# Ledger of designs, part 36: VH-VL binders against q8wwc4

Target 1, 195 residues: q8wwc4
Amino acid sequence: STEEKPQQHQKTKMIVLGFSNPINWVRTRIKAFLIWAYFDKEFSITEFSEGAKQAFAHVSKLLSQCKFDLLEELVAKEVLHALKEKVTSLPDNHKNALAANIDEIVFTSTGDISIYYDEKGRKFVNILMCFWYLTSANIPSETLRGASVFQVKLGNQNVETKQLLSASYEFQREFTQGVKPDWTIARIEHSKLLE
Below, E stands for the ipSAE of ESMFold2; O stands for the ipSAE of OpenDDE; V2 stands for 0.75 times the mean of E and O plus 0.25 times the DockQ between their complexes.

## First folded at step 18 (VH-VL; framework fv_burosumab)

Design f3 (at its last look DockQ between E and O 0.59; V2 from the best seeds 0.00; counts 0 for: pae E 4.7 > 2)
Fold by OpenDDE, look of step 18:
Structure f3 (fold): chain C 195 residues (1-195), chain A 118 residues (1-118), chain B 106 residues (1-106)
Amino acid sequence: as target 1 above (195 residues)
Amino acid sequence: QVQLVQSGAEVKKPGASVKVSCKASGYTFTSYYMHWVRQAPGQGLEWMGLINPSGGDTNNAQKFQGRVTMTRDTSTSTVYMELSSLRSEDTAVYYCARDYLEGYFDYWGQGTMVTVSS
Amino acid sequence: AIQLTQSPSSLSASVGDRVTITCRASRGISSFLAWYQQKPGKAPKLLIYDASSLESGVPSRFSGSGSGTDFTLTISSLQPEDFATYYCQQYDSYPTFGPGTKVDIK
């Protein structure tokens, strides 16, 4: 009687070697400090990143479902209009590939932080966030040239083939006195899906 | 060599004000934030607030809001911290600390003991 | 406000001993944690920044590790000059300090 040793669910830690330019990391940290120092006393880049991850998962799912009306308060009007046109024209498998499950987001990184004033003197902060997520959508390999195919064994479940995709979301907040302190999405990019 | 030299010990009565100075040298004074941190006898460290490189903006801890004023003199490379309406609980060593632009402190003043007693 | 706790509050060790101090944050702070050494009657001295980066001039026997909520400061071989109180400090938001750990040398 070969006692089948309980297969320890080896959580395959996908080490996404994100080429984070160390210089960019330092710049991001400095800018995050500036946001805290000048604009929001309660600002935390860690909390922001977690919130951004949740927002990405939620927004990407709505995009995949073409529920654009539900995005009107979350995404800038101009961006939403452009997305509506682009997403609607996508094949169903590409639409499905837009959706990111929060549990399948394997890596999150903070990109460039920008502080700028508009012509009216309004203050804005933009934070670019980059996400890497796994999708089960069957996208032809020819369309996703360079996308890494991973075999993910989740516990006792059958080996499922997933593709690693990336997306970039830019979050914007106006820091003008009297304006509602809400973050909106000012830019959405899905590599190889929505350019 | 970076140096932060603070003013001498102070003894004050309750209700009075105290102004502590921190003279900086050995680096570009206008490029770094300055923080104030205090430590009551036998106690831990408590952050009070910061002043930006230009001296135009301050960010104070809520506990000290309305009682603490931070100023900066670029001509003398000196930062000041004034604490008003002093109480016995304000008895502490007060430190100025230089910010490395990331929120931690790489250089500290030697500290200024402020004693509040009736 | 982010609260930091330290363990132990105090310890006694002999020269040459390995000493480990822990710092715990009330929420995730990534790697935005610094360690300071303070000797009696002196200002704090920066030892470690970004959880694991050694400050210039600090002996290599000091090391930091951890991310998220749990952090550790390690002295690989305690020296007589290491008698001090050690503080962790987070800078993910406005600065807050741990309560400190006093290290006494036997």
Scores: ipSAE 0.528, ipTM 0.829, lowest interface PAE 1.0, mean pLDDT 90
Fold by ESMFold2, look of step 18:
Structure f3 (fold): chain C 195 residues (1-195), chain A 118 residues (1-118), chain B 106 residues (1-106)
Amino acid sequence: as target 1 above (195 residues)
Amino acid sequence: QVQLVQSGAEVKKPGASVKVSCKASGYTFTSYYMHWVRQAPGQGLEWMGLINPSGGDTNNAQKFQGRVTMTRDTSTSTVYMELSSLRSEDTAVYYCARDYLEGYFDYWGQGTMVTVSS
Amino acid sequence: AIQLTQSPSSLSASVGDRVTITCRASRGISSFLAWYQQKPGKAPKLLIYDASSLESGVPSRFSGSGSGTDFTLTISSLQPEDFATYYCQQYDSYPTFGPGTKVDIK
């Protein structure tokens, strides 16, 4: 026996973007300076952020398509293994909501920046990037509680419902002497989709 | 009353070295990074590198790797820049410039003219 | 390296004129841009940081705007002491400077 649950529309909670928090903004500026001043004078947080946006669009699409083999060089092995189980178990409409078209990414912000040594003496920089994107995926409103819902008119006769979703991708680069300067994704969060 | 006072003008021959000093006053010396920027006569500005006065660590522009040495003396609040193997194209005014962890310079020294001629 | 260009390379203006100088970056630098004034025989003086923030003690006739690749410095009413060369500088990575814009008395 299938039980029908009532759906309720609630006023969407305002999602506060990282750039509206001046304390984190100041810390991010200082950390970005320390990266180029101490580790790589060619490092640019602006250039990194644009590349990270491209990577988010690409990786999120591959995740939605369950193309995990194509992610092996982009995402840390431990993270990819954990994500495979979570993503495979999602309903198809939730999988579709993972994908972010680059033209639908409406806001990007730099979150926490970590500069540290691990227990083996390797030098790392981790940069958390936060993305807000629109999706047309057919997601039940109750399932994505707290997400903003927008209606977009297509021409004079059509209305398309879009939801504003967020995701956080943590990028990691090893600055240890002699290591190739590559960024990998060390953490992936899609708010309310991969919890 | 932030002041950066640099040593006087120098005339050098090609192949020599020069050491320019920059004495800081009116602020906590170790709280700010110090950069060196040069300007050839009638030309624009060129970044040479930086020093953290707290620990003495430096990061120098690639163009000057192996030719520039930056040091500091915290007891006198003074930064030094030494440029070796001088060439005629090193003729310039050399500035020290103060930075609070941002990458732009709120105070500059008066400049030190270094002339390299045969 | 992030290259900066400035336009115009020089200009002549009268006291009271509104002067606008542009700086263009070879790629996006967000708002990591500063403006300096330099008079002959003197060190540069900081006017603007973060593209639009006025340094303390700088007259309010100076303003900056822009983000990304295109930036402007504006002097709303030119004064006799404003005749100088103006440089932009980016700090999204290691510092690079624009070639300068010379503002001369007409």
Scores: ipSAE 0.262, ipTM 0.720, lowest interface PAE 4.7, mean pLDDT 85
ESMFold2 (binder alone), look of step 18: mean pLDDT 94; pTM 0.952

Design f4 (at its last look DockQ between E and O 0.36; V2 from the best seeds 0.00; counts 0 for: pae E 2.2 > 2)
Fold by OpenDDE, look of step 20:
Structure f4 (fold): chain C 195 residues (1-195), chain A 118 residues (1-118), chain B 106 residues (1-106)
Amino acid sequence: as target 1 above (195 residues)
Amino acid sequence: QVQLVQSGAEVKKPGASVKVSCKASGYTFTSYYMHWVRQAPGQGLEWMGLINPSGGDTSNAEKFQGRVTMTRDTSTSTVYMELSSLRSEDTAVYYCARDYLEGYFDYWGQGTMVTVSS
Amino acid sequence: AIQLTQSPSSLSASVGDRVTITCRASQGISDFLAWYQQKPGKAPKLLIYDASSLESGVPSRFSGSGSGTDFTLTISSLQPEDFATYYCQQYDSYPTFGPGTKVDIK
């Protein structure tokens, strides 16, 4: 009985040499500290990041499919309206490139965290998340100025050419007493695709 | 040298209040958060809460919400923790611990034993 | 609350021994983990922060490793002054501590 050695899915750790500004990293940690200290003691930036990654994968797929109705509870209304117009006008290959599979997300970074009060005294936390993902969508290189083309060999499969794309999603939560503690997406940016 | 010196041992009756002090020296007092952590005899460590450098904001563990008050006196470089409605279960060594917005504690007070007995 | 467990709860070792203590978190906490040493009747002392960073003044025989949910404190060569209880502490959320590992002399 040849025990089939579980194929160690070599997670190709793409070292995205993103110049994360060390200052931003420190700021993020400090702000994360402030969140669990004063807003939600159960808040975990690690858990949040994982959830955000899942949300990104899900939302980006729905966007690529133009399923905007399914995004109404997840994405701010004004953002969704703008996206509907932009995404609908995209070529199919560009739409396809919006979709990120969870397994194709090679890097996740926490951007700026903002804590603010509005004029009505409502308390908000915004967390910008940046995602880097591989797409197999055939987008002309001329349109994706600066996109890195990677040859990805997954196991014994043929070398596939994939492009590295980036997206930024801003998550917002209101911490006002009596408000449902849900994170919503307040901003969506797909660089080079949704300009 | 950074030093955190706490007040002496206390013996209290159930229902009473205790106020523990923590005097800081050897660093910029107004630049660091101060936490309180307690340890029951023979038990582990339990986080109680924190106070910010200015003393204006506190964050307490839910378990102690409504019973713990943290204050800060910048003129004397002293942090105070008051625990009210004391119970036998509150018998513990109470520590002040310094934090620079990181969530871990680089310096600790020597601890204050609080005994709650009838 | 993020819960931490430690293994073993206690161990006996001799001077010069390599000692390894494990800390496990109930969820991923990245590198937001610290290690403390506590001697009887004394306050805890910080040894390691950010899972692997050695605190200033701590002997190099102490080292930390791990990320996510599994973390390890290693004492490369146990010294007489190292007999104590060791605690891990996470700070990805509000601070919680492991139950401790007592290192006794054999």
Scores: ipSAE 0.865, ipTM 0.946, lowest interface PAE 0.5, mean pLDDT 92
Fold by ESMFold2, look of step 18:
Structure f4 (fold): chain C 195 residues (1-195), chain A 118 residues (1-118), chain B 106 residues (1-106)
Amino acid sequence: as target 1 above (195 residues)
Amino acid sequence: QVQLVQSGAEVKKPGASVKVSCKASGYTFTSYYMHWVRQAPGQGLEWMGLINPSGGDTSNAEKFQGRVTMTRDTSTSTVYMELSSLRSEDTAVYYCARDYLEGYFDYWGQGTMVTVSS
Amino acid sequence: AIQLTQSPSSLSASVGDRVTITCRASQGISDFLAWYQQKPGKAPKLLIYDASSLESGVPSRFSGSGSGTDFTLTISSLQPEDFATYYCQQYDSYPTFGPGTKVDIK
């Protein structure tokens, strides 16, 4: 009756791709509550997640096009610098696979949320967002086995094959009063394309 | 069994202060957040703020910052809400409501009517 | 701030009727929505949390559905004790409440 458990009674929506489980979902909901309760009453994890999805689509496209100048205000300087070498060394096919179209992002999930104060008493939140998206690739027909790929027939002759890829972007914001709300991407990982 | 028992009705003049108590029983007092929500006669519900009874930390709705003070006494399992500089618009029933770190309220006090009139 | 609207503002119904009440959020709130019942002179009582989860002890004739911005509370067969005002509440950010839907005797 009054004795609630930390784990909810299996009502938590589970993501079938194994990105999270019911315990991680409950833990992130508690962290989201703590952010609006103590840092910014207007904070919404739902609104953040939608904005992060848009940012991922935008940033990943700019990365694929090697437009690093446009990323300087969105991505931490040291992270962007490290990525320049890796991205420019990729084959064009792999560069194109970095880009995620917003409509082809199949799943998003909230990973770890870090809520902390630094030694100066400044308030910080880091939110890890995980994205799974479809990319077009010239994949031989025999490789369409047991993978999350789709074959779409367009007209009489057209067949499209898409591969499911994942990426993780860590967002950071200072919530100290008087500081403008500004999310910076502090970590970028594209599985199987960037180490 | 969970029970939240609030102090009795109050009649105040504009400019005064009111302090409403909410005594909790039937659960571990320090494991749940306590919120205050008010309802003007014939109107809807309005969130005022919260207190974490384990540490005493509070967070007030912007509308009430500077006028609302929330405290607790862990030895009596009681939360207090004090609203200062009362106006006629503060006439309402004031509820305490229990929350387990989610933001929705599974148990409510019976309400305390506060009437502000000259 | 996340604003909630409810429709209708009031309705009249008979015992046994199916009643549907809607709640609309000004922005997406996932499933961070609760429903409360309030009878005259009484505190609100939690019915539904996380949009569709039934609170312990609440009759199964109550159900909730929806996600994102549009949510519904349904009473499958109205009982005499169900004549009350119903409020939705979001908790994706600081709590805000809908204006309520009054269910009256026809």
Scores: ipSAE 0.579, ipTM 0.836, lowest interface PAE 1.8, mean pLDDT 85
ESMFold2 (binder alone), look of step 18: mean pLDDT 94; pTM 0.955
OpenDDE, look of step 18: ipSAE 0.846; ipTM 0.938
ESMFold2, look of step 20: ipSAE 0.516; ipTM 0.817
ESMFold2 (binder alone), look of step 20: mean pLDDT 94; pTM 0.956

Design f5 (at its last look DockQ between E and O 0.75; V2 from the best seeds 0.00; counts 0 for: pae E 3.3 > 2)
Fold by OpenDDE, look of step 18:
Structure f5 (fold): chain C 195 residues (1-195), chain A 118 residues (1-118), chain B 106 residues (1-106)
Amino acid sequence: as target 1 above (195 residues)
Amino acid sequence: QVQLVQSGAEVKKPGASVKVSCKASGYTFTSYYMHWVRQAPGQGLEWMGLINPSGGDTSNAQKFEGRVTMTRDTSTSTVYMELSSLRSEDTAVYYCARDYLEGYFDYWGQGTMVTVSS
Amino acid sequence: AIQLTQSPSSLSASVGDRVTITCRASRGISSFLAWYQQKPGKAPKLLIYDASSLESGVPSRFSGSGSGTDFTLTISSLQPEDFATYYCQQYDSYPTFGPGTKVDIK
């Protein structure tokens, strides 16, 4: 009777060493403070971050599928036009690698927050969000120099090799009186995929 | 040592105005936000608003909008809070509180009791 | 507005007891939570910031934990000077306070 030793499910603790520059973190907090203080008292950086994560997952999937028409209300027109050209020319495996599943987003970081006025006196807030996500897309290692390959065993499923990718999305909102309080994506960057 | 010293107790009639002062010392006055928080007798704490280090910008809680005015005098390192159209419900201890930078308060004044009675 | 609740509203304890107070937020606030101690006739005193960071000069018997919606203040061994009311305060948005927890002597 060979006692099958219970396979110790090695919980691979993915230590995402987020190099958050402490200085940047403090700056982000201060700017978030300024937003709820002077622009929108109900603003919450926590709530915003959660929403941004969801938006990233949704938008990235649509990008991977080249569904640009569905992005017209979410992404700035100029950005969308540029993305259409870049994404359409990508190989299928690179397109697939753009898509982030919300459950595979392993780390989210708030980058720089910018508050600025345009020449017309309109008030804008830009928030840069950085996302790290796992992809099962088969991208040649030569193209992803420096990307960490992780073997993720999820439960009883086969060990799947996933690559860690990063993306940056900049969210913009106009805080001028009478303007709809909608966040739009003003910039999209996918490291190593969309240069 | 950081100190926030507030003005003395006030007794006012309904409809009147009250102006409370908060004198700061022991730190760079122009580097920190100042907040006002009040506490009715036997009740919890209620945020009223804030004033920026330069004194040029204020943010008030919606409940006090139109009735509260916050000012800052850099020459005397003093912050003022004026509350107008006083009601019996405004009876409370009023605190000035220094903002460390993120929306929590590391130093508080001793409080000023304001009583509104007919 | 972010609403905070505290549990219990009041408790009686003896010197040397371990005391635990909980604060719950109506929505996720990450670690943007502070704890204050207030004695009768005195201003609140900051104890903990960022959910778990001990303010300078505060005794090590005080500790904070939690993230998201659920937070805890713990006094490992209650001292005579610790009988007071404790408030949590969030600063993820404009500041709001919990209703307070009164710690009385048994």
Scores: ipSAE 0.828, ipTM 0.925, lowest interface PAE 0.6, mean pLDDT 91
Fold by ESMFold2, look of step 18:
Structure f5 (fold): chain C 195 residues (1-195), chain A 118 residues (1-118), chain B 106 residues (1-106)
Amino acid sequence: as target 1 above (195 residues)
Amino acid sequence: QVQLVQSGAEVKKPGASVKVSCKASGYTFTSYYMHWVRQAPGQGLEWMGLINPSGGDTSNAQKFEGRVTMTRDTSTSTVYMELSSLRSEDTAVYYCARDYLEGYFDYWGQGTMVTVSS
Amino acid sequence: AIQLTQSPSSLSASVGDRVTITCRASRGISSFLAWYQQKPGKAPKLLIYDASSLESGVPSRFSGSGSGTDFTLTISSLQPEDFATYYCQQYDSYPTFGPGTKVDIK
C-alpha cells in the first residue's frame, strides 16, 4: 500500500492559489472603478460577486438536472447549445457533481474583467468568476486530476467524504443606455467534468 | 509636495451659478482623477462627481446631473466645478479631492465656502 | 446606494485614552473603506485606506480593522491634537460617507 501525501501539498498549493495575483487584484479594483464611474454608479463588484455565487449555484443545479429550457434566459443560446450534448452524455455521478450547493462553495475569485464597445457602440462588461466547491458525488478517482478529497466531520459520529471541484463562469452585461440591466452567462467551464 | 489650492469664498443669489477653481501642483496633473465633495454647515460630506483631467471626461452624481459642469485646463493644472440654478440648500463648503483611480481621496483642497442667500 | 452609519455619534475622552469608533455598511463592501479626520475649519485628512492600511505620515497610534460590513478606527493613546470629527467612506461603488463621530478632549 502506497501512502499518498497530495493533501498536504495540495493544501499548501491551494493557499497560494487562494491569494489572487496582487497585480490582478489591483487591475480588478481599477476595472471596478471604471465600471461605476462610467457605466453604472450603482455597480459594486462586491454585490456582483455575491449575486454571481448565487447564479452559479442555481445554474449548475439546473445543468445537473438537464433542465436546459429553464436556462435559456440565463445562459447565452450558443453556450447552452454547445453544453446540451456534453452534459446529457455524462454519467449520472458526473451530472450530480456539476451541482454546487451554495453552502459548499468554499472559495470565489474574480478573474479578468473586460470592458469594451462593439461595432455599434454598445457598451459591454464581461466578468470571469471562478468558484471552488465541495461535492459528495461519487466520481472515480481516475477521472479527477489534481483534485483534493476532504473528510468532513459532522459532529463526532459522522464523517463524509467530499471532493473539491472548480468551475469558471463568465458573466456579460450590456450597459448601453435604455437596455434592461441583465447579466447573461456567456461561458461555462467545469474543469474536471466538462472537458 | 502635493497642493490643491481653491478659489475664494462666494456669495450668490438663488438661481445664479458659481464656478470654483482648484489648482493642483506637486504632481503630474493628468495622472490623477479629481473629485468634488461638499459639506453643508454642520453636516457631513456629499460626493458630487469626478473629472479625468487627461481627457476632460466627467461623471456626475445623479443628484447633481444637469446642474454641475466640471472642466479642466491642463496648461494651468486647474479643475473647475460650476453649479448652476443655485438654491439655499447648496450653501456649503466645496472641496476638490485627488484620487489615483479607486474612489478614496489622498489630498484635499482647503475648501471654498459658497453661500446662497435670498 | 451604500449607506454608512457610525457609532458613537460623539464621545469625550482624556489624553492617553484608547478610543474606538465603528462604521457599519448597509451591505458588504469588502475592504473598500477609508477613514478621514477633519478638524474645525479644515479639509478632511486621509488616515486609513483599504480598511486597515495606514496612510503615509499618519501617526502609528491610528489603526483600522474590519471587512464586510463592520469596521473600526482605533486611536491607541489619544493626544490633544486628535480632537476632531472622524468620517468613514466607502468606495465599493460611488463614494458615500458616514455621518461622522465627534471626538472631544475631556
Scores: ipSAE 0.399, ipTM 0.766, lowest interface PAE 3.3, mean pLDDT 86
ESMFold2 (binder alone), look of step 18: mean pLDDT 94; pTM 0.959

Design f6 (at its last look DockQ between E and O 0.05; V2 from the best seeds 0.00; counts 0 for: pae E 15.1 > 2, placed apart)
Fold by ESMFold2, look of step 18:
Structure f6 (fold): chain C 195 residues (1-195), chain A 118 residues (1-118), chain B 106 residues (1-106)
Amino acid sequence: as target 1 above (195 residues)
Amino acid sequence: QVQLVQSGAEVKKPGASVKVSCKASGYTFTSYSMHWVRQAPGQGLEWMGLINPSGGDTSYAQKFQGRVTMTRDTSTSTVYMELSSLRSEDTAVYYCARDYLEGYFDYWGQGTMVTVSS
Amino acid sequence: AIQLTQSPSSLSASVGDRVTITCRASRGISSFLAWYQQKPGKAPKLLIYDASSLESGVPSRFSGSGSGTDFTLTISSLQPEDFATYYCQQYSSSPTFGPGTKVDIK
């Protein structure tokens, strides 16, 4: 028969959320409490959100620099493979717009959380995180229709123009008893730049 | 290629201590737990404990509490296991084994024979 | 601690035989069971994880099944290189190993 090692696929995919609805926020907090209470008593969505923001800033910077070899431990292999093709085909200004400075991430929201066991009894959690960030990258206005443009005052200096972009990163962690997993990024979407 | 290379065979007297090293290569050292498993000649496998290299925290089997110490050096990607107050029944091959936070071991070192005799 | 037993302790078989080895846990361990092959003078080699998942590079004649407390390792057509000792190991909590099953040439 087949000698291929069975690949664990996520049974559910969290939806991509641009900005969380208040009712969705409540559902997300209930699921986060369930994760904390049943799977990992030290987990909290607030602590996760801060870590995810750091990861987003780090990974998005490496993506913009096409440093894919440095992402091999952080991003799922199949995701990274697909991203290499998409990112390298972007114009330089679009690549630069991928990078999110941690100080310029204006809003972070938690999308849906998938809590499940696979048929083998392993425990998994997937959390979709959505980020809105400001960029000074020179993106043509027609490419980013609907994006907000902000005037940023820098003391007594001239006003800088910033654009607001959004991205969605899906984080995955196995919560199997006795396992101390790291979070892996299982999906990356940058609105209007990727997908 | 993932490799776990252990230090060479040791001959010790009863009451002494032994420290076995396990040098890892070919993967991100701090993303995997390292376990130690021993096997007396002609016998089965016995789990001794683990160390998480990123933080250095350890868990030891009750049988070895107070006698075993596991440490690591992240700069050299090396894990150490020290067993003190050696007895003849500690004569065994000692293995390091890698675990991706699952509890089972996908790669093993070649083993280090430790012989305790007078 | 969770104790594992294996049956049989030893068996003799011919090349081409179908071999089945069982492992029983003293309490439920869901599917958190691995199987290893060990040849004299060598480290154990992982064959099966999660009770039934085949490790990369392991021949398809090896298969695992079971959940809860009863598990089996099956070699569908025994080959000369399969004569070895086989260990089960649980990882529902602190790891423990079965006593081993030696597979010899008949």
Scores: ipSAE 0.000, ipTM 0.434, lowest interface PAE 15.1, mean pLDDT 79
Fold by OpenDDE, look of step 18:
Structure f6 (fold): chain C 195 residues (1-195), chain A 118 residues (1-118), chain B 106 residues (1-106)
Amino acid sequence: as target 1 above (195 residues)
Amino acid sequence: QVQLVQSGAEVKKPGASVKVSCKASGYTFTSYSMHWVRQAPGQGLEWMGLINPSGGDTSYAQKFQGRVTMTRDTSTSTVYMELSSLRSEDTAVYYCARDYLEGYFDYWGQGTMVTVSS
Amino acid sequence: AIQLTQSPSSLSASVGDRVTITCRASRGISSFLAWYQQKPGKAPKLLIYDASSLESGVPSRFSGSGSGTDFTLTISSLQPEDFATYYCQQYSSSPTFGPGTKVDIK
């Protein structure tokens, strides 16, 4: 009776070191403060970031499943139209790689915050969010040049080989009196998958 | 290096139109709004309007509404400002200015002198 | 439109002097204020944005402060190249400029 040595569940702690430009970080904080002070007294960049993370996970999953109808209220029409064409033409493994599980998002960063006016004088705020997530999709290494391969054990699951991917989502909100305070996604980019 | 290069000086008669160009280089042209600001001789700065990165949206100061048209040509990375029904009071240096993020201007053209005289 | 005023309209100073220019808005603009320097025959140059953030390449002798309606540009030690006209500009709404402050050599 060969006693199977209990496989020591090595908890691989993945440390993602995000190199953020400290100057950009300060700028983002200042702009976030301005949004809070001037536009929305209930605005919190921390809460926004958490919400954005959830939105990213949800939207990316729907994209991977080509459920574009469900995205009509979440994503700008122009962006959705372009995505429909691009995503539909992707191979299945690439489509699968679009999906991000919330538990597999290993890093989130806030990019640029911008304010602009439209032709009607309406004021808009855009916030760029960047996400790094692990995927189990089998994408050839040649197409993902520079992607890091990690052996990750998530929870009680078996050790799986996963690739680290990045995506950028730009969130937009209109700050006009009387307008519903909803955030929409105005831009979607998946590095090496959807450009 | 970011550069904004404007067209040369113009001399116009009252009632005529003038079109000033601003050619941008050294950055992603479609990522920033472009504004126009003028300055009469010996006077302060006056905001005229803006055109968004896509070129589809414009916002003009009330004073210039109906007389000013801003356009954008992505293929040449050029923004235009046309002012019609010119008056002597329109004599000024006209500047294009890039909007960094929130409506302040990090880069300026060299300016275009427009003289309106009978 | 939001109106901006500046004080003083002009001042004379010597090299090495501390210079302070104020800008006041007709209503609250939070920190949506920029400062520019303009020399004769030249385009304005951005110095400060978001009321207190120093633009890249601008000397540290320049500083901005304030929020709401009252703002200040300070030159800690005036240099020969600092003789110019200074403008404040708000971008809380449609952009507007202050009337300018001319800094002349004493």
Scores: ipSAE 0.013, ipTM 0.583, lowest interface PAE 9.0, mean pLDDT 86
ESMFold2 (binder alone), look of step 18: mean pLDDT 94; pTM 0.954

